# Designs tried in a protein design chat: VHH binders against q04fp6. Part 18

Target 1, 166 residues: q04fp6
Amino acid sequence: MKELRIGRVINTHGIAGELKIDFNTDFPEQRFAKNSELLIAGEKLVVQSSRPFKQFWLVKFSDHENINLVEKYKGEDIFINERKEPRLSEGEFLVSQIIGLKVIDEKGNSIGEIADSFHTGANDVWTIKKSNGKEILIPYIDQVVKKVDLQTSTVTIELLEGLDED
Key: E = the ipSAE of ESMFold2; O = the ipSAE of OpenDDE; V2 = 0.75 times the mean of E and O plus 0.25 times the DockQ between their complexes.

## First folded at step 11 (VHH)

Design u22 (framework vhh_lunsekimig_d3; at its last look DockQ between E and O 0.26; V2 from the best seeds 0.00; counts 0 for: pae E 3.4 > 2)
Fold by OpenDDE, look of step 11:
Structure u22 (fold): chain B 166 residues (1-166), chain A 123 residues (1-123)
Amino acid sequence: as target 1 above (166 residues)
Amino acid sequence: EVQLVESGGGVVQPGGSLRLSCAASGFTFSSYALYWYRQAAGIERELIASITLGGSTNYVDSVKGRFTISRDNSENTMYLQMNSLRAEDTGLYYCAAVYRKYKGSGTYTYDYWGQGTLVTVSS
């Protein structure tokens, strides 16, 4: 029934029935395209119009062109009936693919191995298990993770000052 | 077709036990982090247990020591062992499978959900 969550309704926008959506899909233009069917609070809604708004999307639904008709959707998750598993594009990778990869610094020195990944409110955090058995945590940000090479099964990182380097 | 189907729910007395199952199909189960949620009547959905790809488990305080989340990748199934059940554990229980896709600095989440299975703890 609830197959794929693609976002959450944050709030209403204006009085014309637009909803402000925090989306978590890589294809918001397609997911929120006109005539797309979304599931909110167990109801099937059809997109009438949509537009980007800062880091969010504003979506208006057919037969819901008034704020009074859409207030009940505030805080609700948005689902779609996705029947197929998403495919990876060039340069994309999954968390599952980084587990077990060797971690090195920019000079090629061995640091350890990726042992786990956690999602936090801001960024994903990866657990690196060093050769001595100790674990360190690194944020998945450009400043720290410089390269992920699945062909060589290697992650290149730069440890920042203040991070556990022991 | 992607599916998650919960089972194992039912009516039990306080102090009883249930084992919930979540059978997955149509996607690469082993690539997903797994979660159990529950929703009591009139209450928002609550995350109660999770297991990472690295095998780390996490529980909310209210179920800690009583519930155990596990996975069997060979069977594409997630489990929730629930012991010492309480009236406040009553609710609709959902399983979810989530992965995160990385593209440069961009991170995207895909999460599939089951339809839920009802757990009723009542004397």
Scores: ipSAE 0.647, ipTM 0.850, lowest interface PAE 0.6, mean pLDDT 90
Fold by ESMFold2, look of step 11:
Structure u22 (fold): chain B 166 residues (1-166), chain A 123 residues (1-123)
Amino acid sequence: as target 1 above (166 residues)
Amino acid sequence: EVQLVESGGGVVQPGGSLRLSCAASGFTFSSYALYWYRQAAGIERELIASITLGGSTNYVDSVKGRFTISRDNSENTMYLQMNSLRAEDTGLYYCAAVYRKYKGSGTYTYDYWGQGTLVTVSS
């Protein structure tokens, strides 16, 4: 979980639990929106309400309705958990990782290079650019794509009749 | 956090031009297929243009020859150049980014959307 710093609590504001935030984000309306989860001093806090105040933002957290509950956060940095692309597990790979891989048949003969991928509704289709500049399309299915080897930058395929449509 | 922000919408006369931008952050932009959708009041969103990771483009017939989708991976930005605008092009224009991964023979899709930018073509 990667934490991203988005500001600092510089003081309390009033007696009802608002904190004055010196923010470092171009998206304060989103970052401090109601129900956003922020991390302060290692604690997850949920935004109840927020509003702009001069060059700062005022933020009030759920269950923190009194200055006595929030004074301890003065001087603390404010973080969020950065939302990232889904993590890859063993045996998973990205569509982007297959672009540029060398395509070989099961005998090791070079067929071409992956140039693109697109979805047809039933399965993804990979575009292979041959050395002569012509393209062939292969479906991403077990019967055709036998191995994707990112370490050697190769894809092994079995060409079905009609797939090599020079 | 994955974000897409459209800009460049406005009011334009028929026959005019606009260039829409979709600024992206919080993800590996070059790994995504990119799309423009539009939505007129009271109807469903319509896909109008797409661009693949490899740069292949597709358009709905009603915009072919008038609209051009492009991407600049170094600026994390997608564009829609809109020429020869017509009244029926009026609507809210959304960008979308689609992430695909493979798991065995399965393909899994994750899509992210912007908030839209309004285009009004009026006489």
Scores: ipSAE 0.225, ipTM 0.625, lowest interface PAE 3.4, mean pLDDT 81
ESMFold2 (binder alone), look of step 11: mean pLDDT 79; pTM 0.770

Design w09 (framework vhh_h_nbbcii10_fgla; at its last look DockQ between E and O 0.09; V2 from the best seeds 0.00; counts 0 for: pae O 5.4 > 2, placed apart)
Fold by OpenDDE, look of step 11:
Structure w09 (fold): chain B 166 residues (1-166), chain A 127 residues (1-127)
Amino acid sequence: as target 1 above (166 residues)
Amino acid sequence: QVQLVESGGGLVQPGGSLRLSCAASGGSEYSYSTFSLGWFRQAPGQGLEAVAAISSSGGSTYYADSVKGRFTISRDNSKNTLYLQMNSLRAEDTAVYYCAAVTYRYWKGSTRVYDYWGQGTLVTVSS
């Protein structure tokens, strides 16, 4: 069973135990729905209530109705079981599926890993974090992304001349 | 939600200048001055590259080597606007330029992910 990261706890909100979550999921309304089970800091928590809050989500968990009970979750990543991911069309991926994938070139050389994804209004953009710490942004297009293999957790890309190949 | 709208793109001859603007709206509960901002560009058939970035206060800036000395990023927090002054433009500067903003999004490693992106504005440098 593989756990997928769908966000991170940024901070507490109020005193009633709500957590402010920066999410990396295309379905926050589903992932943070009432009775949803999330994994935070190795603990399974059940969503009691949730609501959007600007670019974030506020989530309250069962048996955690006080700020003192949830402060320990600050900065912690939020995970779900991948088996609960919605079925997508070919070529479609959830943010949680893409983050962390290893990136290689067509020769099999390691480039880095997927660090983030963005919607730019044009093509989706993936952020690759290279081993040297540098980041490059690649459009999710056939010309650049040649293969996405979730079984091997690998993305094969063709680095174009305009991308940092060194 | 914060919206970013770029403007100022167009056709210019090599050696010419353009000034891009990025107007931010929304985010009433957060001050514009708390946002880190940046310009990115995507040339035809290429990936996105970082062009310039500016800290929330405007006290720190970053420039790609390819534009260093030619481009200047600035911001006016009183107008919720980001600027990119582009001088000595070259053909290789031809691209769609995007504005991006970072609010309170978490850090991943040493990288701060951007929360909002504009639709982009096309800059074409051609004789």
Scores: ipSAE 0.023, ipTM 0.333, lowest interface PAE 5.4, mean pLDDT 84
Fold by ESMFold2, look of step 11:
Structure w09 (fold): chain B 166 residues (1-166), chain A 127 residues (1-127)
Amino acid sequence: as target 1 above (166 residues)
Amino acid sequence: QVQLVESGGGLVQPGGSLRLSCAASGGSEYSYSTFSLGWFRQAPGQGLEAVAAISSSGGSTYYADSVKGRFTISRDNSKNTLYLQMNSLRAEDTAVYYCAAVTYRYWKGSTRVYDYWGQGTLVTVSS
């Protein structure tokens, strides 16, 4: 499965197995939380504890309670399985989940593909590129977006008067 | 770790022009090309108002009615930079201008808060 880089081991910290991490994640508290499974040098390691430290994160792994067990990770990149997304509320999606989905109407007729998105201050807006090359903008609201089905990679919408703008 | 830094503000006469820039730096799990970006402003004693927004690819834009036809938002994903070209400036455009970004998108219906904000750049339009 696709691995997501979330940081790099800069050095050890102390003698009890803490590693100093230069992290690249927007979610360090979740990614480095206790019981998180991280991949370093091809090995799956489970977080025992972690804490912020200046611009770094200090992470200690289960069964790695001595500096001698962790020195080998210095300089290694840290990955997670991309499918372990942060906790999302119902109706919330990541950009990576939405771009490229096929857009259909409620009868199953193809409308296009989601190509882009932005926020207007009122709601999120998705840009649909139609098969004829034209684009339309739809608001992400219940009245317009009826279903997002990630298993079939489809979005079902109801086109309302004024939404299909050239 | 994402940082946004605005520049290009200053004192300008009514009818003049300014170009604001917003450089993005730091690390994120999501590439800059997936960020949704916008400009906001706050006049003295007023609330924060949206000025313009631009889609991830730069292909779609939105403008407040008060600036439509005078301001142009754009982005250069190769330079991780957002721009606001401000023409025909008026006294009511005087404000601190902020850039803002959504680096991962959580859609919660009709209202959403941007994830990252710049420190602002002051634009003063005075004669």
Scores: ipSAE 0.142, ipTM 0.520, lowest interface PAE 4.3, mean pLDDT 82
ESMFold2 (binder alone), look of step 11: mean pLDDT 80; pTM 0.816

## First folded at step 12 (VHH; framework vhh_lunsekimig_d3)

Design u23 (at its last look DockQ between E and O 0.17; V2 from the best seeds 0.00; counts 0 for: pae O 3.3 > 2, placed apart)
Fold by OpenDDE, look of step 12:
Structure u23 (fold): chain B 166 residues (1-166), chain A 123 residues (1-123)
Amino acid sequence: as target 1 above (166 residues)
Amino acid sequence: EVQLVESGGGVVQPGGSLRLSCAASGFTFSSYALYWYRQAAGIERELIASIYLGGSTNYVDSVKGRFTISRDNSENTMYLQMNSLRAEDTGLYYCAAVYRKYKGSGTYTYDYWGQGTLVTVSS
């Protein structure tokens, strides 16, 4: 299996060898867990410690406990050699899981299907493709998305006034 | 251990057909959307077909009506039926399980990929 990019080193953080990482993995808490092996600039590094930092992660690597040792990694992509399926926390969903799900209202009436999901800065926004081919956008908030059932491949929503402009 | 293994590639004449398979193991196959990508020589890898959790499918325009993606969750296998093959369909075909999650400033992705199977369409 191919090595997979899971982020990029943005900068060093502090002087103790921490790297600030912009990640693009769904499971940073697992990928950056202690003893995890990452590939940076062709070198295999082992995570010593990590912590979330705003939208980033700070990661410190074994035998790299000084800024002078990690400066060279700035701007480098981070890869992993994936061997095991990462685990979602209870109640968490992947976008890949929700795309294609049937959308119904609380009465069970069919609305459409989830076509896409994207970020707007405040909330995740889902694109629903209706049966008539039109698309509507809904915010992924509790007020609108009432239930996600992966077993039945169904999302239950309540459309707010103004969301359906048909 | 996570594995995705493509098969079914080969040499075929224009207008011919091939059926690609992607055998998956080591992860919860039925829980994820799956994808076929291809990469022709000298060009960037492109998504060509998707099958989502709900069973719906998407195709790029260039393969619509010719390619069909399907999945068998009982066998942990995804398929790509390719009909009416053209020279421009030549390339390395990859199957993928793509994980996406909204977090912070955007949607982040993590992929599982096979090693690919070569499809050559040539007279």
Scores: ipSAE 0.027, ipTM 0.389, lowest interface PAE 3.3, mean pLDDT 85
Fold by ESMFold2, look of step 12:
Formats: structure tokens, sequence, C-alpha cells
Structure u23 (fold): chain B 166 residues (1-166), chain A 123 residues (1-123)
């Protein structure tokens, strides 16, 4: 099936066109982001805005500004149009592309290699395996990860206090 | 198209074992973090095991030591070996795959789900 189910409309919310969504995704912020194209009842709808509401997500679609335009969607499943991976655009790279890269400090000294990556609520965390077999964890943030150079297969980092624990 | 298909569910007695499979297609399997979730009737899905791109694993305490998640990137398949099964392990078991990309310091995460395979532990 090309379509991916990401939730269901359980009710309207207010009179201005918001729909209350029981979502089937751990990442509703991305799936219901503004300008996302979703399918409900065979129609392509474009998200105008969305926000959390208790255990649900409230979503308003462009050109659907009142309850009369959206009450027909109650009980309907919500799909993304196609189950394809999001395309990589210029300046984007996959988490898999950093696995195995050589990690150096800003002076060029070898620190280790990227062994794994974990997603968290705040930022990704990368595991660096040192030559002695020990691992350190670094957050993927501008303060720590200074450069990812896929052409040279290197990552330049600045080690902050407590990141290089034995 | 991204597809995940679970199999290997069934009815077993307490103390028994099952091996679940999640066959994947339509994406670069080795580039995804992979998860097993389960859902008992009337309860929200619970993450029970994860395996990351580099092979690190994590388990919820209730299954730790009894369940083993693994992946075979050459077969595009993830597994869950379930031993010492208990009645509370009954539920619909889903596999999920998580695509992550970076743009600048931003991270973008997309999850894909299978349809589930039923596990019933009863005497």
Amino acid sequence: as target 1 above (166 residues)
Amino acid sequence: EVQLVESGGGVVQPGGSLRLSCAASGFTFSSYALYWYRQAAGIERELIASIYLGGSTNYVDSVKGRFTISRDNSENTMYLQMNSLRAEDTGLYYCAAVYRKYKGSGTYTYDYWGQGTLVTVSS
C-alpha cells in the first residue's frame, strides 16, 4: 500500500475548522507540520496549523475555516499520500552517513569513530568508540559538532567538560 | 514505497517461546533504527525493544532478559526472540522503522509502521 495511515479524526474542535486527531506516529510535530499534504476521505488537504491537545493533536487545514467544512471528516482515517522516504535536499544528510566517520578535535587529533546514533526528544546523541574500546556520547548540537565533512569522512568536535569520560 | 510486514505470531502457553520477524522493503534497511512495540487490548502502544544503526539495543524492564531484538541487514529483516512468555505479553506486536536526516543542526524524524502480528499467551 502506497498510503501510510498516521491517525484518525475523532471529532471537530471548536467552530473554526480544527479537527481532533488520534495520531498513529511518535512524531506528530513533523507529520502534521504546516504545509504537509494529507489524505482524508480521498481528498488531499494541506495543513495550515497544528498543535498538541492532551493526548491528541489539533489540525486545521487550508480553506477549511469552519466546522461545516470539516464535520464530514469525523471518524475518517488520515493518510500521507505516499509511503516514500522524504527526499534528501541540498545540504541534508542521513544519520547513516555519519556511522564510521573519523572523529577529530579542532587541533586535528584523533578521538575515535562514530559507532551509533540515538534520537532523543531534544537532540540526537552520537556514540564515539575510542581506540581503547571505551565509548563517549556527544550531543549533535552546534556547540559540540563543528563540522561534518563527508568528502574526507571526518567529523570535527569540541569536547566539553564531562563528555570525555573514561 | 516503505513496507514492513510482521510474522511469527501465534498462540503459546506460558513459559513458551516465539520468534517474530519483520520483513522490510522499499527503503535502505541499514539506515533505519528499528523498534518493536506491543499493544494489549484497550491500551496505548508500548515500546518494548529497539535496535539502532550501529547495533546498540535497549529494552523495557518487563521484557529485559527474556526478549532479544536483532537485525539482519542482508535479509532486510528484524527479529524479536521472545522467551519465557507470560500472559501479560499477550498483544498485537508491531515493528516500526525510523528514518532520520540532518539539515544543519536540525534533525528530522519519520516513523513507518507495520500492521502487526498477534501473540496470545494462554493456558
Scores: ipSAE 0.431, ipTM 0.749, lowest interface PAE 1.7, mean pLDDT 85
ESMFold2 (binder alone), look of step 12: mean pLDDT 80; pTM 0.778

Design u24 (at its last look DockQ between E and O 0.13; V2 from the best seeds 0.00; counts 0 for: grease 26.1 > 24.2, placed apart)
Fold by OpenDDE, look of step 12:
Structure u24 (fold): chain B 166 residues (1-166), chain A 123 residues (1-123)
Amino acid sequence: as target 1 above (166 residues)
Amino acid sequence: EVQLVESGGGVVQPGGSLRLSCAASGFTFSSYALYWYRQAAGIERELIASIYLGGSTNYVDSVKGRFTISRDNSENTMYLQMNSLRAEDTGLYYCAAVYRKYKGWGTETYDYWGQGTLVTVSS
């Protein structure tokens, strides 16, 4: 298993040992939760407390409750060795869960399968590979994606006008 | 805790067959795409086969027509049937579950795999 980079220490914050973190994880509330173990500069540190701070996170580590103890971490990348299934919010899915799902309309007619997923600034976009081999793109929004059922490996969609031109 | 344990490796002659197994635990097996990787000596680990939630599969060209990936969700086990084995198929084989999520501002991707099972194809 590879270590996952989840952010970088930008600077210290205050004198109590808090670090300002620029994070790139999709689960900052989970990754920076109390008692979480992080790897910084080859050291395993345990989160004592954390809180969001603008677009950043402030994290304090156990036994590092002084700025003098954490200054050495400036500029260092933060890694995790995650061995737990990520917790997802309602309506959230991993790409590995979505790829390959059967796509049907609200009447149960087969449309195709999810071939890919990518992120845009506004919404995730899914690529559906139709039975005829053609691909269409759909936004992951409530208006289009009506149901995702991982138990039946089925996605129910309502195609908007203009999306089914193929 | 997510765990993957590969088995079924061994020594086989060219043209022979092996069936690898990957026993999984610690996650919702049926809800994820799964993968087989291999690593030959001196080269980087490569993805060779994928099986997605809907049952579709994908293979690298070098194993197409020879290898078959499958899964049994009731047993939390993934398989790799390897036929017509070649010397170049020699390596350590890993099964993996890959996690990738898109969320507004970026993506997080990481994988789990076991310790691997050694496949040696030799005369």
Scores: ipSAE 0.306, ipTM 0.658, lowest interface PAE 1.6, mean pLDDT 88
Fold by ESMFold2, look of step 12:
Structure u24 (fold): chain B 166 residues (1-166), chain A 123 residues (1-123)
Amino acid sequence: as target 1 above (166 residues)
Amino acid sequence: EVQLVESGGGVVQPGGSLRLSCAASGFTFSSYALYWYRQAAGIERELIASIYLGGSTNYVDSVKGRFTISRDNSENTMYLQMNSLRAEDTGLYYCAAVYRKYKGWGTETYDYWGQGTLVTVSS
């Protein structure tokens, strides 16, 4: 079974067992909530407490109250045990679900279809293939993407000045 | 069982070429973004090339123009063509399959990793 990687231990923090974590979620409070089960170095660890620290998250695990108990995890990847695709809660969607959706403006006019999604560091960018074969790029931000409706297979956008080069 | 297996590494002279493969199984290959990472001794893993669901690619500057990432969804395989190899390209090369979830305007990223294939560029 291959574990799903969710972050990495950068270093220890202090002497009381906190680990400084680099993470790949915008919801670290939920990911590192008390009683969450994580896998590090093949060992199952249970979160006792966590808190923000600069761009990182500090996590303390049950029964690991001393730096000597945790320094062996420095540099290790952090996993969860996932046998299948992550479950979606209401209002969540996957990048893979975006590909092929019909793109419309707020008046319902067809603009094109989602052709790709890529990450630029700050936000994801979606590529829209127009009917004429040209592509435009839109940022995935609330000023541009107004609604993703998987039931109707549509994405509603508001084009900012300069986004539609035609 | 999710599995990513790299192959094609080896020893090569400076200026030479290698083609790495990453064979995948146990998941819907076409639904994942695919990445190549490189790790030299004593250095953190570095993302060097990406290919996305729709075929868009991205490269770190140090390999741009020399390396080409590609994917063959019918064969569940990703490739890295490495040309004009340099001594500093020596390292362990990993493939990763990346799955992203949107929650409002935030994201969670999940990935699977291979075990790596060694590339040595010598003399």
Scores: ipSAE 0.469, ipTM 0.769, lowest interface PAE 1.7, mean pLDDT 84
ESMFold2 (binder alone), look of step 12: mean pLDDT 79; pTM 0.773

Design u25 (at its last look DockQ between E and O 0.37; V2 from the best seeds 0.00; counts 0 for: pae E 2.7 > 2)
Fold by ESMFold2, look of step 12:
Structure u25 (fold): chain B 166 residues (1-166), chain A 123 residues (1-123)
Amino acid sequence: as target 1 above (166 residues)
Amino acid sequence: EVQLVESGGGVVQPGGSLRLSCAASGFTFSSYALYWYRQAAGIERELIASIYSGGSTNYVDSVKGRFTISRDNSENTMYLQMNSLRAEDTGLYYCAAVYRKYKGSGTETYDYWGQGTLVTVSS
C-alpha cells in the first residue's frame, strides 16, 4: 500500500469521540475534511467533522461517537493514500534546489555551501561545507535562515554562537 | 503515480549476504530522502538506514558496519547491501521516500512506502 503519513493521534479530546492530532502538513483543513478517508492502526476511518484547536487539529470519525470507541487510537500514526507527487508552487523550493547554494552571513561574508538536508525531529537541519572541508549544521528556522535566493544562488544566515566552528 | 518496488529478498544462512533494491518511479528521485525500514513479526516497523539527497547516510547501531545503503539517481534506485546477516535481521524490509518542500519558514512532508520484500535468515 502507498500511504502518506499526515499526523499522529496524541490523545482523546472530551468524551464524545474527538481525537487530538499532531499533524505534519500545512493543509490540515484539506487533509482532515469531512468524508476524507484516513488510515489509523490499519483501519479505514471516515472523517465526520474536524476543527482547529491551538496548534493541533481535532477530528471526529463516523460511527465513533464516544471516547470508548476511540481511545485505542492514542499514539497511532495517521495515513492517507497519496498517488501523486505534490506540486511546487511559487516561493516553494526543494532539497535538490538548495544543495550547492552559496551560504553567506548578513554582512556578506562567505560561510560555505549547502551539502545536504535532513530531519532530526522538530526541524530540518542543513549541512554546510566550508572551504576548509569542515562541516557545520544549521537548523532551518527563522532565527537562522534569513533568505533563500535561488535567483542569485545564495542562502543568507545569521550564525548563532556555537554554530560556526573555527 | 508514485511507486516504490522492493526486490532482492530471500532465504539465507547466518553470515550470508543479500542486496535489496528499491526501484522508484513517478517522482523527482534526487529530491527525496530515502530509507530502509524492517519489521519482524509482532514488532513495530523500525528504521535501519537512511540516505539523504546530498548522499549523507545514517544507520542504527544494530546494522552499522554490516549494511550499506546507497542510491543511484540516474537509475532512480536505492540499494541496501546486507552482509554478515544474523537471525535477528529476519523480517519484511520496506523502502520509503520522504519528499520535503520548504515554504517560508515551514516545511511540508510527504512519505511514500513500498510493499516490502521478505528476508529470512535461518539455518
Scores: ipSAE 0.311, ipTM 0.692, lowest interface PAE 2.7, mean pLDDT 83
Fold by OpenDDE, look of step 12:
Structure u25 (fold): chain B 166 residues (1-166), chain A 123 residues (1-123)
Amino acid sequence: as target 1 above (166 residues)
Amino acid sequence: EVQLVESGGGVVQPGGSLRLSCAASGFTFSSYALYWYRQAAGIERELIASIYSGGSTNYVDSVKGRFTISRDNSENTMYLQMNSLRAEDTGLYYCAAVYRKYKGSGTETYDYWGQGTLVTVSS
């Protein structure tokens, strides 16, 4: 199993064992939720409490309620090891669920279907296979992807200038 | 617990064939996109084949026409049929179940990996 890096400890905060975390997950409220297990410096730690702090998160771990116990974690990367199938919350979906979905514009006109999805450093990029066999790439951003409806198996997009080379 | 176990690796002569299997458990197999990766000595691991939940497939150019990825959802098993094997196909072959979760503009990717199976193509 591959571990997922979700952040780095940048410093301690206060004397009660809180760690200041620079996170790189889009779901910090889930990853740093109470009772979550995190891997830091090869140790499994359980989140006791957490809260947002500016652009960072403060996290306190069980049995580590003193600054002296957590100083060693400064500079360490934080990982999770997800060994169970994650549960989707409302409004969440998987990339596997979007492959093959029909793509339409806001007027309901057919554009094509989702053929693939790629993760980039900034945004995911979806490949749309058009009916004529050509492929176009669209960024997964609010400006372009307006609606993902798994019930109707339809993705609604707004094509921007330059996205369609036809 | 999620588990992926590869099998079918071995030693084969150039031009030979092998069939790799990846047995999966612990997750809803049919809903996931699955992948075969390989890693040759001293080279970064590379994606070579993909099969999505709907059955569509993708291949890297170097294996097109020679390798076929497939899945049996009833058996929770993914396969890689490798024909016309070449020396450059030698490496550790890994199966992976990858899912990327979306919530609004937010994304998070998870990858489950097997332990790998060794494929050696040599005369």
Scores: ipSAE 0.238, ipTM 0.544, lowest interface PAE 0.7, mean pLDDT 88
ESMFold2 (binder alone), look of step 12: mean pLDDT 81; pTM 0.779

Design u26 (at its last look DockQ between E and O 0.24; V2 from the best seeds 0.00; counts 0 for: pae E 4.5 > 2)
Fold by ESMFold2, look of step 12:
Structure u26 (fold): chain B 166 residues (1-166), chain A 123 residues (1-123)
Amino acid sequence: as target 1 above (166 residues)
Amino acid sequence: EVQLVESGGGVVQPGGSLRLSCAASGFTFSSYALYWYRQAAGIERELIASIYSGGSTNYVDSVKGRFTISRDNSENTMYLQMNSLRAEDTGLYYCAAVYRVYKGSGTERYDYWGQGTLVTVSS
């Protein structure tokens, strides 16, 4: 199966079968809508109801009406089957589109080139290869990455104290 | 259509070796981070090795030095060379490819998974 990970069960919620989901989709209302078919621990589960809850989403599955039926899913990743990649909207980009972009600071000084992108936890990290062959790692967060401009093939960053090992 | 297909699983003795393959299609293979996960019966699926689009690798301590992840972008295939296998390495091994959409400062991460290939380490 071609499964897309859209979140992770972090805990149960209440005693009536709701699961608290740490989601990694910009479309939680759509992905967790009633009648959505999700995959958890290799099982196909059908969403009965869902609602937002703080930074999480609460999801209840059909035939799973109490905590004892769902406690086994704690810590499991949540998937959907997807046949094609989503269409990108304006301002969205792929890993392939950022590899090789030139990295500059806010003053226009060249820092290097993006060589890699990976996830280490809460955010993606980009590897920048400097002209001297050394690499620095930057987090993909608003405080650091100021602008991604695919038309000019540049990324503007603010180097925070402690990010530049050189 | 995105497809990941694992192969190379089987039954081996402790101390033996296996080489798993993950054949990929339907996406730009060279641009994606690739992962091996394993899942033993009754245990949470765990990440064991990662290889990123630039070739950097990471391993969990329990497999470091015994397993080697690699990728061949010209063949759209990722590999896991598993040496010095132990009974605790028994499980279903999945490959995953991460499709990531950057939207402003936010991201949406999509993991494409294979169906898994079974590795059994026993006498």
Scores: ipSAE 0.108, ipTM 0.480, lowest interface PAE 4.5, mean pLDDT 81
Fold by OpenDDE, look of step 12:
Structure u26 (fold): chain B 166 residues (1-166), chain A 123 residues (1-123)
Amino acid sequence: as target 1 above (166 residues)
Amino acid sequence: EVQLVESGGGVVQPGGSLRLSCAASGFTFSSYALYWYRQAAGIERELIASIYSGGSTNYVDSVKGRFTISRDNSENTMYLQMNSLRAEDTGLYYCAAVYRVYKGSGTERYDYWGQGTLVTVSS
């Protein structure tokens, strides 16, 4: 199973075994929560404590409460091993669930289908493939995406002026 | 626990055919897009075929017209029918379920991969 990279160890912090982490996840508070299991340099480490530190996170691991024990992790990538289907809360959904869904406007007119989704750093962008084969990009924002209905397999959008270049 | 297990790989002559299978368990198979990747020796893994939750498919140009991806939701199995195989099709073939969760304004990706099955096209 492929592991998910969630950050990199930049340096040690202090002498008590804390590591300064440059994280690559939108949910560092969850990923670095106490008792979380992380993979660093092929080793499974369990988070003992963590805290935000400027744009970074400081993480201390169980049985690694000394700088001498954690120096070897400098520069190493941090991974998690997810082997279970993500549990979604109400209102949450997967990109994989929306790919291929029918896109309609607020009047119910067909626009196309969701072809892809990618993260730009600011907002996710969805690619809509129109019936004529052309593709348009829409930002995933409340102003544009009004409803995602997985039961009816429909996405309702409001196209902003300039997005429809037919 | 999520599991993906590929099978069907082997040795075949150019112009031959193979059918790969990916048996899935541990997740709601019918709800997700699935993918076939391949990795030739010394080359980065590449996406070659996609089948989305709605059943639509996509292929890279190099396999269009030769490969067909399909899924049987009742059996939780994805397939890759490979026809007119070429030497350049040789590699490890992986099935994948890639999830990206929308959580509020943020997203997080989950990658689930099989162990791979070897396809060797050689005369």
Scores: ipSAE 0.322, ipTM 0.609, lowest interface PAE 0.6, mean pLDDT 89
ESMFold2 (binder alone), look of step 12: mean pLDDT 80; pTM 0.768

